# Ledger of designs, part 1: VHH binders against A-type ATP synthase subunit C (atpC)

No score or structure here was measured in a lab: all are predicted.

Target 1, 342 residues: A-type ATP synthase subunit C (atpC), of Archaeoglobus fulgidus (o29103)
Amino acid sequence: MITMIYKGNRAAWAYIVARTKVMKSRLLKPEDFRKLLNMEFDEIVRYIGETEYKKEIDELGYKFTGPRLLDHALYANLARTYRKLIEVSFGASKFLIMKYLEKWDVWNIINIIRGKMANVQPEVVDDILVPAGERDMDFWKTLLVKDIEEIVKSFEGTPYYEPLSKIGSEDMSKIEDGLYKVYYRELLKLNPSDFAMKLFLDFIKMEIDIRNVKTLLRLKAEDATPDEIMECTIPGGYELTEEELRKLAAMPIDEMIKALEGYWFWNDVQIEGKEVAAVEIEFDKVWIKTISKRASNYPLSILPVLQYIVLKKVEVDNLRVLGWGKYYGLPSEEIERQMVIL
Structure headers, positions and changes below count from the first letter of each chain, unless a header shows other numbers; antibody chains are not in Kabat numbers.
F, E and O stand for the ipSAE by ESMFold2-Fast, ESMFold2 and OpenDDE, each averaged over both directions (binder to target, target to binder). V2 = 0.75 x the mean of E and O + 0.25 x the DockQ between their complexes.
Where letters were taken out, [cut] stands.
Atom coordinates printed by the task and the answers are left out, and those that the model quotes come from them; centres of patches stay.

## First folded at step 8 (VHH)

Design U4
Fold by OpenDDE, look of step 8:
Structure U4 (fold): chain B 342 residues (1-342), chain A 124 residues (1-124)
Amino acid sequence: as target 1 above (342 residues)
Amino acid sequence: QVQLQESGGGLVQAGGSLRLSCTTSGRTFSSYAFSWFRQAPGEEREFVGAISSSGGRTYYADSVKGRFTISRDNAKNTFYLQMNSLKTEDTAVYYCAAKYTYRWLTSPTEYDYWGQGTQVTVSS
């Protein structure tokens, strides 16, 4: 029976990984992005309209134009893709995928609140919503027409209520940080009951490290106090524990940078002479490479699936940067600088 | 928290010059990429130009290229839009915006902070 359960689990992972692999094969390649960088905005839209994004481009093309069309289509596709992933998953894989994708609830909350605060039209905010988390699009649409107070109230009884309840008394940036902290905190409550869960949690913790190191470097460059840094970092990292972060935050920047060389995410990252933004991109690249390597090491696990989720997001982000850059008339060099192409 | 406030708008004759300022609050001025936008009545908000977080790179829309210049003063937590050779078509409310990321090329709705705007009117 135990052997059957293990065999069953293996088969289950094989299935979802196989499905994910097919989805992954549809992602744009680095060569594609290089081609796109040499295109005009309208050409890019046409090109994208002939890819996996065709459905969204066609469906939204009657109502939207320009970069707004592209953005909306990209986010819509992203949501559809992630929902599909959920639909084709089952058991442990489905559970973990759904848990990870709850971050999009945070995304949506933040954008709705920001939209309200900036008096942005609800329909414009709608363009960037990604209903891939726990809540569906109908739920988010209901929030678009509510005031901030009503929105906050809508989250009563949820872990996100606490940070949201601070709207008006705290900076929005802190509220956003708080929301993500809640997201990660909830994930880290999961019990590492089996190998799959352990891999998942390690993945999450590593992601936290990537976030935290970026935060640390940026804030330190801004001469933030250790306490301020600690307020902005997320507990529960893989190697950047609270203790480690506190230690690093208290160091002079040069010493801190040197100390960072000892962590898993420091894979030949060059910081000297670079803008903080450029360094952040490097960490994203390291993250993607690391995920790839780990997924390869554990091919019948949740990791290939998570890798895909991350890569899909990266693709969408790249395309957005490309679209807006071209629309605004920026040089290809600057556009490429903001893209993560591996 | 970063607060943005535009200033320097007003009435100017065609061919004239105007300098807009965007003052930022907080200690994180150097971490943001900044952009100028403008919106004429009945039109969509239009990208005018941007300056990178380091201030080393500036970009301009074709419509203002060669006439407008963006700069920043980190010591004053202020970045500027110098507008020369103004045209009647430049009449709009000008907004400054800030993005706290290396990926600042994004939807205007995704900018982290916006100013309230300053009216620029160019008369014939």
Scores: ipSAE 0.776, ipTM 0.916, lowest interface PAE 0.6, mean pLDDT 92
Fold by ESMFold2, look of step 8:
Structure U4 (fold): chain B 342 residues (1-342), chain A 124 residues (1-124)
Amino acid sequence: as target 1 above (342 residues)
Amino acid sequence: QVQLQESGGGLVQAGGSLRLSCTTSGRTFSSYAFSWFRQAPGEEREFVGAISSSGGRTYYADSVKGRFTISRDNAKNTFYLQMNSLKTEDTAVYYCAAKYTYRWLTSPTEYDYWGQGTQVTVSS
């Protein structure tokens, strides 16, 4: 029997955290990924078909093959998992889960646009849509058949229209950054009315820091100017304030790397001699470790739930890299190089 | 605006050779992996091969290994696909695509930049 509690309190948090802990226990472990790296593609599909992904693999296996089967199953499972969290949550927990998951609308917008620009079939884009945000799957499916102008018009009257209206006049990476800026800006307008909301907003600000340090490293590797870097960063970080980012963006890269050692996300990260992609993966690992520590410090809060949401996404990302890597015929060493395993 | 543009396609007899070029403009691509894809009418887009952002690692689909070579010329912002010993089953539109090196093993729909494609037709 489930007791429904419509406002945030200890009992409401205990319930959703307990539900989340069961879901978390079903995540693949690092050992599972090491086994998967030694498998062929079809063996990988069979293996994950004996896990939480069984339902999707069984349902889709008659219609799809290869990496399309895997992508569709992984993202369908991700969406079902996220909708289940919303369904079983109440009051403050439901509100915060729903607000956080609205980022998946941005994911869907970006991938629909990318698919149109790449001239790929709408059915292939459908494989990776995640209807876990504000809009439902019917909405996304109607966008799949529209051209870009019609898609942009579908967001008229929303904050997302502004970045979308710049398609054709701005580089697509700036459009994508703009969409995430809108998501985070609207989210940071939430009032920290109690401790639960403060924990949530601090989590968001720390997530912004991780995204911004990756943006900084990427754009420095591309020889971007400080002004170009600042244009692409998201305001509202935890320690990487706009002032801090402006200072870092103006530094030579060697000086900037040393300065990064002074921030919360520094955890013995070894940047010297590494490719930018490897450094970004190290910050992903730091974020996962930080989320785990904070969730342990506040176990009756939204933080264990947000931890699970992030970990599930990481698992899906790893399985996608694995599946596409095996499908393309790449060696396990390159595939593993792109995975986040702790 | 950043653009990729393929050239060098055409008609060639089986056993012949063709060299495709992918010219880039509007930015540096030092942190990007580049891939060649191909698509025959009525078929799904197929991975042909890739070159890492560092240029030190190249990868090829089994169907083209030993026959195709991917390379790049940083001074010219150009990437190449040298196709030798061509077969009729190599007939397709060939596309170059760029993906930011962070987790670049992904579906074609997630590539950041695409060329317009160039037709390669191999006659028997």
Scores: ipSAE 0.752, ipTM 0.902, lowest interface PAE 0.9, mean pLDDT 88

## First folded at step 11 (VHH; from W8 with F29L I109V)

Design X4
Fold by ESMFold2, fold request of step 14:
Structure X4 (fold): chain B 342 residues (1-342), chain A 124 residues (1-124)
Amino acid sequence: as target 1 above (342 residues)
Amino acid sequence: QVQLQESGGGLVQAGGSLRLSCTTSGRTLSTYAFSWFRQAPGEEREFVGAISSSGGRTYYADSVKGRFTISRDNAKNTFYLQMNSLKTEDTAVYYCAAKYVYRWLTSPVEYDYWGQGTQVTVSS
């Protein structure tokens, strides 16, 4: 029996994995979030100002207050962290990191459009931009002053033009889904030419499954038709292929839930008595656990880097929910319901 | 297309009451939290309160707690803001907004649907 050994750029992976391991060690722990839930908003900001977010909190504190300070600081730190990963990587690792992070262009497009439709001041949209994808911050700042028609025109000649051209004729949720479909479709054009690429593509396909099971459950809760559900799903999942999704979408919800028990993501999932938002949190936890297991099985690969990228975003998301929740005056129980804490 | 439409704004004396309505057209937003925001000229949009998708939980900003009440009428697809003991500080354009309940504690920028707003003016 020939021993199949891992082949690839081990020196390049060893370096970037070592860098991300140090960064990962500085992430907040579950115990930190329990402590933060009992703090007042200003105390939370001071706590965060003693972490990896110190630079951003210090630089922005004179200009911003409240949850805008926190949002701006968190997303600025996220962008800086992601750009650092790109900067210190090279070869195949840099290519894959850059491709994965292009999703942040989709994030920025969506929120710029949302801001225009809601007549929100461009300065507020700027708080949550993440210049970590293909386009730089100068590009995004240029879009903040354009109307929607001009924004759509700015994407002519790109794959994103097609969903954007439908603004005004389709519901905005379908436009947003279309943008993510483009992002994932372009990623799935990569060939699994070696084991490193296969690990990356399997990760992407499993991420698609997580997004699609959330979409399926949400739209079933909204009494959407099978055709409406299929319009919102992303092709190319790991086990939730387009064929499997059509079958599930056509089932009564009780039958569908039992059928879902046969998929990779149905591991320790508890949905009994839970509202749809809590079910989505459960799948976030499943995804994080799955990423952790796969990264530990392939520690000199892209997977530990992707794990860190995901975990950093989860931390930023938790801190945002915490900050907005405390600022809006909501009870800690409701804030905690919206956090992902393992 | 989903649309939110506010109504019921107007001029009211301090200490008075006013009831705002928000009607949903298009598909039902049964998995959405609904929030009221308000914005005075030159100020940032401010959270007023929210109601869960089920209607069982309501939340209010400290500035309006005890004076304002949010409710839903599922039969009419209508979401209400009852404003009592109004103060001149409550003068603003009031917006109805909907956010999918997953992580709805977020920036106003990220809300999925907004109404056009209705002016509330509280005179002393």
Scores: ipSAE 0.769, ipTM 0.894, lowest interface PAE 0.9, mean pLDDT 89
Fold by OpenDDE, look of step 11:
Structure X4 (fold): chain B 342 residues (1-342), chain A 124 residues (1-124)
Amino acid sequence: as target 1 above (342 residues)
Amino acid sequence: QVQLQESGGGLVQAGGSLRLSCTTSGRTLSTYAFSWFRQAPGEEREFVGAISSSGGRTYYADSVKGRFTISRDNAKNTFYLQMNSLKTEDTAVYYCAAKYVYRWLTSPVEYDYWGQGTQVTVSS
């Protein structure tokens, strides 16, 4: 049955996967990050300026310096890369890529609101915007000059209006969680009409599990109540059902950790004696490995493309941590502690 | 709601000392790293230093290293910036900020919580 479904669209999937494979080959290797960890900030900028990020570094270097240059260049490249994926995709692949990348609309909304609340200059917020979702950069620029009320109003009639309407009455962290809940809820409304869609939805559900297990561990570490935990988890996970989450949330932390060993994402994760951040990084690694394995099992599908999207983000995130850490003068050990390197 | 509140700022002569406090209210941020930033007039907000969630690790900008010390009192939900050997160039509004520990090395825009700031003026 799987073979029959792939037979009709085999050529289409082969094309997008081939294009993605080439892009994936250009990602930095673990050895590159080891070299970068031994460099000074200016050296890092020069090094990055000779990689796939050259275009953005060169174009933005006349106006920006320091960590702002690096951040802006990295996010600009990220946006350009994701838009390229959309451009070279078609049919089902394009649809699914676009749907997944709508997550960046949430990212942009959150950062614009944070910027306003922190009285940060709009141009500084602009540095970290990623116009890879449904809305274009022109839309986001219009929001940068608006007040919070006007921003919220701009989303009236959209699913994001409900969580945004809570600004001023709820903690920003809850609003952010709400926005992501909306994002995932909308994705989970998609009909598993064919095998490609099924793979996509399973991918999304697994991602939700990764987010939820991180949330469970974080909030337990903060001594949150079971109800508080449930408010922060996302429904629709792959194995962490609402019932499972409720049970886990009610357990003492030691029992919860033991219970977590039975799920797909545990994969010999060591939690004891580790900081919460380190544990999250372990789950990131598990997630990356899992995606890789699944992509290899279904090589002519959306999974290799989604894998690349995830890896590209991880690379950018690592480079940002590296850039800010080096600029602030932190030791390489602390910087590496916050990076996901496989 | 979670709030950060700075205190301890003021006028001090060069060579003097000040101790800033940042108190958290609303909930305990046990999984957050805390940072001090400062902003002088017409300048960008700059990193001063940070302390890990456990308080076991501290980091400082080169410009304040050896002079400033960051500490944390979890029982009081407060962290501190001890400023010694103050210089005129240390004059700024000082902000405390909190970021969830996962990848807390990021743009100030991405910090989760900010205080309102406290003015520190160092006279010659």
Scores: ipSAE 0.881, ipTM 0.948, lowest interface PAE 0.5, mean pLDDT 94
Fold by ESMFold2, look of step 11:
Structure X4 (fold): chain B 342 residues (1-342), chain A 124 residues (1-124)
Amino acid sequence: as target 1 above (342 residues)
Amino acid sequence: QVQLQESGGGLVQAGGSLRLSCTTSGRTLSTYAFSWFRQAPGEEREFVGAISSSGGRTYYADSVKGRFTISRDNAKNTFYLQMNSLKTEDTAVYYCAAKYVYRWLTSPVEYDYWGQGTQVTVSS
C-alpha cells in the first residue's frame, strides 16, 4: 500500500472534503432502513419528513400525496444536494463534480422518453426529474410537452443526438445504453495530466467495469448474442477492456461466471444460486466498498466527494424502492431484496 | 423491437370472470418482471399485481387479493391475469408492463415496455 499525498492543491481538496464529510454525516444509517422496513407507507413519509428531506416534504406535501409526494421529494432533495455541492466547490473540484453529475441529463432524457412512450402525463414524469447536470429544470420542463421527434431535434449538434436519432428503429434499451456510452465517452476524453485527474478517471473506468459486468450478466441471462452484448457495453473499462468483454460475451454463462473471478470487482462476490437482480445488488455493494477503501487511501482528493455523491444516490434509490414496495403492498422481505444496505 | 399486446378485455357482469393475456413479441423478456396496471378515466394508473421473471413469486394489490391470479408461460411469451369475482370498481383499461428485475419497485414511468391496454367493463 502506498501513502499518497497530493501536493499543490491540498488546501482546495481539504475544503471540499470537509464540507462533504458534514453532508455525509447526515445520511441515513443501516439501522434507519431496518426501522423503515417495519413501517407502513404513511409512516415512512412521516419519518423522512423529520430528516434531511424535511424541506421537500413540507413544500410538496400540500400539492402531492402518496408515492408521487415521495418520488418528487426524494429527487428534488437529491438535485438540491448535488447543486449545493457544486455551489460550495471551486476550481478543479467544481469542474470534476459538474462533469460527473452530467449523467443526470441522461437520466432525465431517458425518463422523459419513457413517459412519452407509455403515454404518461408529463406532470408525473416531472416527479422524477433531477436537474443536477448541465441543463436546468426550465429546459427539462420545456421537453415534457414536446413529442419525441421534437425532443430528438432539441439535441441536434450534441453527441446525444446520434443515439436519440435511432428511436423507433432500435430497441429502447439500446438507445438508453447509447446515451450512457456518450456520457462516459465524453468523460474519458479528459486527459490524465495530473494525479487528481488520474484518480477521477480511474474511478470512472472502474464504474464502467461495474456497469459492464451488470450488462454482461443481464444480456447473457437473456441469451443475447456476443455481438448484441458488445453493442450494449461501454468502452473504456478499467480491467474489462473491449477484448476482455468480447471473450466473456462468447462464453456460456456458467463458464463466464467462473472467468469473472479474475477481475478487481470479484471481491468475494457470492453469486451461486442467486437471481440476476440479486447479483447486480452484490456488485453495487462491491462498488460501494471499493469506493470507501479508495477514498480512505486518498482522503485529500476527489474520491471522498465522489463517494458521497454515490452514497446519496444509493440512499435515495433505497428510499424509493421502500416507498413503492410498501405502496404496492409487497412483503418487506421482497422489498429488502431490492435495497442496497451494507 | 419489443412489443406487448393485451387481449381478452370486454364486458362482464359483476361477480363474473375474465382472463386477460399479454403477449410479448420481438424478443423474450426472460429477465423482466411483468406487472398489470389499470386506469379508470381521470385517474392515475394503479398497480394490480406482478410476477417475477421466473414465475415463482406473485404479488397483488390489496384491492384484488384473493380474486385475481397472475401467471406466466415463458414458452408462449405470455403473461396472464385471471380475474374472478369482478366488481364494478374493477372497470378500467388494463395494461401489461415489463421492468427489468433489478430494483423494479419504481414509478410506472420507469417501466421499460408497455402494452396499449385492453378495456374491462364490469356491469351490475
Scores: ipSAE 0.769, ipTM 0.893, lowest interface PAE 1.0, mean pLDDT 89
Fold by OpenDDE, fold request of step 14:
Structure X4 (fold): chain B 342 residues (1-342), chain A 124 residues (1-124)
Amino acid sequence: as target 1 above (342 residues)
Amino acid sequence: QVQLQESGGGLVQAGGSLRLSCTTSGRTLSTYAFSWFRQAPGEEREFVGAISSSGGRTYYADSVKGRFTISRDNAKNTFYLQMNSLKTEDTAVYYCAAKYVYRWLTSPVEYDYWGQGTQVTVSS
């Protein structure tokens, strides 16, 4: 496997990995988050305004204030960062990065629909859009002023039309799951033609496992039937095959938990006595650690880049939880409970 | 489909009390945190308070702390907002919302389910 890495354009991979490494070095450290947890909301905004998010905070600060400023700035920075990755990449790396980032199209679709259903002002929805996928911001802005029917119609002829066409007849959670299923299905259609693609697809499959184990635990906690569980899980995982998922879904929760210990993602996760959200955070940590290890094993590959993409998302999510928590007036303990800090 | 329905709103004098209810139908949201929001005319929707999925933890905005209480009855798939010592500035449409417990501290836009809202009017 190591030999295969060097058969490709080593210089090309070295370049993108080097660029990504620099970007990674600018991520906030655990110590930074600990400091932030002891700050008030306004202090947090000031602190963030002196980091890699300065540009967005400064530019948006003219029009926005409070949590909308922070949230919008964070998402804007995220989009800018991912687009930068695309811009500095080329060939296989660019292709894979773009394919992975198509998940943000799903994100944008879901939030636009949620906004409509909740009767939220389009401008507020705009704050959280991330134009890092296939579609550009102009496209998303056009959807913000459309009704749900028109939005659904706009995706006619695309793979996303089928899930969206169920709006009004199915629960929104199922529609969201359906949209992500489409995203992953499309990725899994890619041919593992070379080592880079193989690593990419394995990454995707492992990510699917992480999603599925969370889904299993959530739905079991909700007393869902095996059939319901199977409808919500994503096929094509790394170790959680459809057959495995079906077996697990049919088990009592205690038996299922025991069975989960045999998979790559368990890594001595403790479930007993923990809330579902806490367990999910543990799996996030396992995922982050796993990606780190694999990226280390294959340093001249797409994995260090994907690692950064994941870590950047985690950072933004942590900052969002922190910002909203502080703004809403929640204690630091609750805020920290919802953060992924490694 | 999952639906949230508010009830209990109305007209009340300053200093009075109201109890709002939010009932969930379609399925049990045992892994969801529930929040109350309110929106006055021309204003943004604001956070009022929240209750954890188990009901063991509650949180309140500073503006309502000490006056409002949130509770949950899982057997009835209902959670409540007890509003005491009401003020004119509490006048708004009150919404109940549900968010899956994983990172439920987020923008209102990202909440999973919303009620239609109930009008609360506090007169002088």
Scores: ipSAE 0.889, ipTM 0.953, lowest interface PAE 0.5, mean pLDDT 94

Design X4
Fold by OpenDDE, fold request of step 14:
Structure X4 (fold): chain B 342 residues (1-342), chain A 124 residues (1-124)
Amino acid sequence: as target 1 above (342 residues)
Amino acid sequence: QVQLQESGGGLVQAGGSLRLSCTTSGRTLSTYAFSWFRQAPGEEREFVGAISSSGGRTYYADSVKGRFTISRDNAKNTFYLQMNSLKTEDTAVYYCAAKYVYRWLTSPVEYDYWGQGTQVTVSS
């Protein structure tokens, strides 16, 4: 196997990759999660309070308790971690990291809207905001106290205005899909001007494929029409072209599954007999493994950094599932079913 | 648009029973887990229980275990909360909520759909 190296400032890439590697080494191991699964909620909070999340747990502990403390701390740590990546990066790496992390603006928009629709207090929504995208926390806080109309208006002139303007006339799921479509569309406008950009764009396209295959399987399970499926898929995938998606969407589910075996993301994924959620977890694992392999092939590139970003998200998601599951009193088996542990 | 609507709430004496219903309209949420929440005045919204997408698995908060039962009728796009042996502390507005099954164990804020709630009052 030939290891490719970015044709640029090698020293710059070496630096950010080295920093990221250290951060990666601090991620929880599968064994840690196994231990956590056997703990009670309060024990979990204590355990996490002695890890890389200590700062957030300690800082928020004066004001928050219970699941709000844990959840807020996890999201706060996530935001802090991603901002740190931005801070220690420069040039091309910084640009690409920032562009990728803009997806958190979408996250924040969605949760603010959801909070409004659910009649949740703004303070509770604040707990789960992740200011790691283009907008800062002050911006998001201003939205928390606005009504939906004002929120939509605040995005006037931005690419996100179009999907948001449909609030009230379309299902929220469609709004969310629209927002993510905007995010990916904007990314795909970037020119593959150099090797780093090429790797980045390929990464994005592959991520789109992962999202689309999940969408296909979900919507087929829901007996959606081909047209409905096409409305929910994201253009610009790595192998799932619009034409391919349309063909797949028109197939019976069994045929579609067989057809999907030929794509890069299949990697012997077992679909039969599994619940939709379990299938998605399998694709998460495939994605993680794929990113790992590619990062290994291109060690002095943006890929190790993106790998870490993905892994950090997975960790936080796992901890959140664990925390809420334990708090709600669910058995470890159900909690583990919803976690991505490799 | 997808909507959830609760029904079946009301006034009941302690020790009595109520059956709440949550009906989905707009589309079939066959890939969603459904949860019941309740909120008493001045309190946070509390998890009551949940049922998996297939209806094969149910979960309950400790405070309602053995007394409450959740069920699902996919043909009617409705899921239920059977409440037995009601206590005064069960008094609250009860909400049904739906979350896509992928990582549905999350904060209430992240749920995809909510009903408007139905009042349950248990008198002594």
Scores: ipSAE 0.895, ipTM 0.956, lowest interface PAE 0.5, mean pLDDT 94
Fold by ESMFold2, fold request of step 14:
Structure X4 (fold): chain B 342 residues (1-342), chain A 124 residues (1-124)
Amino acid sequence: as target 1 above (342 residues)
Amino acid sequence: QVQLQESGGGLVQAGGSLRLSCTTSGRTLSTYAFSWFRQAPGEEREFVGAISSSGGRTYYADSVKGRFTISRDNAKNTFYLQMNSLKTEDTAVYYCAAKYVYRWLTSPVEYDYWGQGTQVTVSS
């Protein structure tokens, strides 16, 4: 009866979902962001220093000030939160959480390379590293002092080598897309052998759709060719299959926008007259709403956990936009325009 | 590959004016916000100002408001910084940088493209 023991272990989800709901209850609310929008930079730092981010602000405040303190504290808190989620999980939930969070290796690779190309000091790149994926912080710190050629060699024998080997011969945006293609390709190799895995893979495919619709709209606004567009999109979407992407990429932009109305992520959004950035934020909101509905439909699954992972990242992103916007001296309405507030 | 190149730097007396240009090569960056940063020796890069992808919105650090003007000419693929009433504290290497306009309020690390920088020296 060995098969009975491993069959339908939904009870294992109850623990991680309960922990996730507690963590989710500590997220900042829209009301908190309304208050923060009325604050100056130093007030924002003080405010978040009395929230879930207190530990990081207290520990880093002796070494860092200004936006570096904020960035380092936010990303350190993000990493600690994600590692905590892994630590308190087990079985299928731990496996899926770890696989999903491997995207943060891609984040770290990209930003280390960006810092090298921009001749930014390694210490500033360190502020935004998120050691929540496969590699630990020691690995990333080792890369901070290497040149690009040495960094690329560090990934020889991994799937990430191929896109990295093209640095210098391809535009950096294609290299970044290639790294995410590797991440998603490896995830999509997982077999939808049971309902829990199916829910996870559908979530991944829908995330790919959101990424791809943003890529289509951006590259069309840049007058990219269909071949260039296809090079930058991620295969394996939920409804934006490779065949659908090829058809859309070949259309004039006005026809493409009308065709997009037939996909799951289109909810009567109006993009006419909007800047491309505002349209992308609308799709972020659609994705968050969709995650919420699906998590409610499957409350004892990976979906509430993935929802939290996404919402925590959105919160960190919003706080970063707030902090940098106030520090740069931008008006509150421009800052709010770049935030994803539900 | 897309590349940015600054020009127009040099020596200028306090109270004078200087105009920096940033020209892109490769494809047009019409969906990008452009920013000027500056860095004095031993200091971190400091935000000077930015212009939206359409050119309709400009932003300036408090230290340069009213003295510096940012503009762009997408037809010439060029981004400008007009600096007036220059002060000795404006002495720095000036960098142009481009960030895809989606959530461009971010750390300098995350900018997509950077120029090599041009030296501006303001003498007393």
Scores: ipSAE 0.715, ipTM 0.875, lowest interface PAE 1.3, mean pLDDT 88

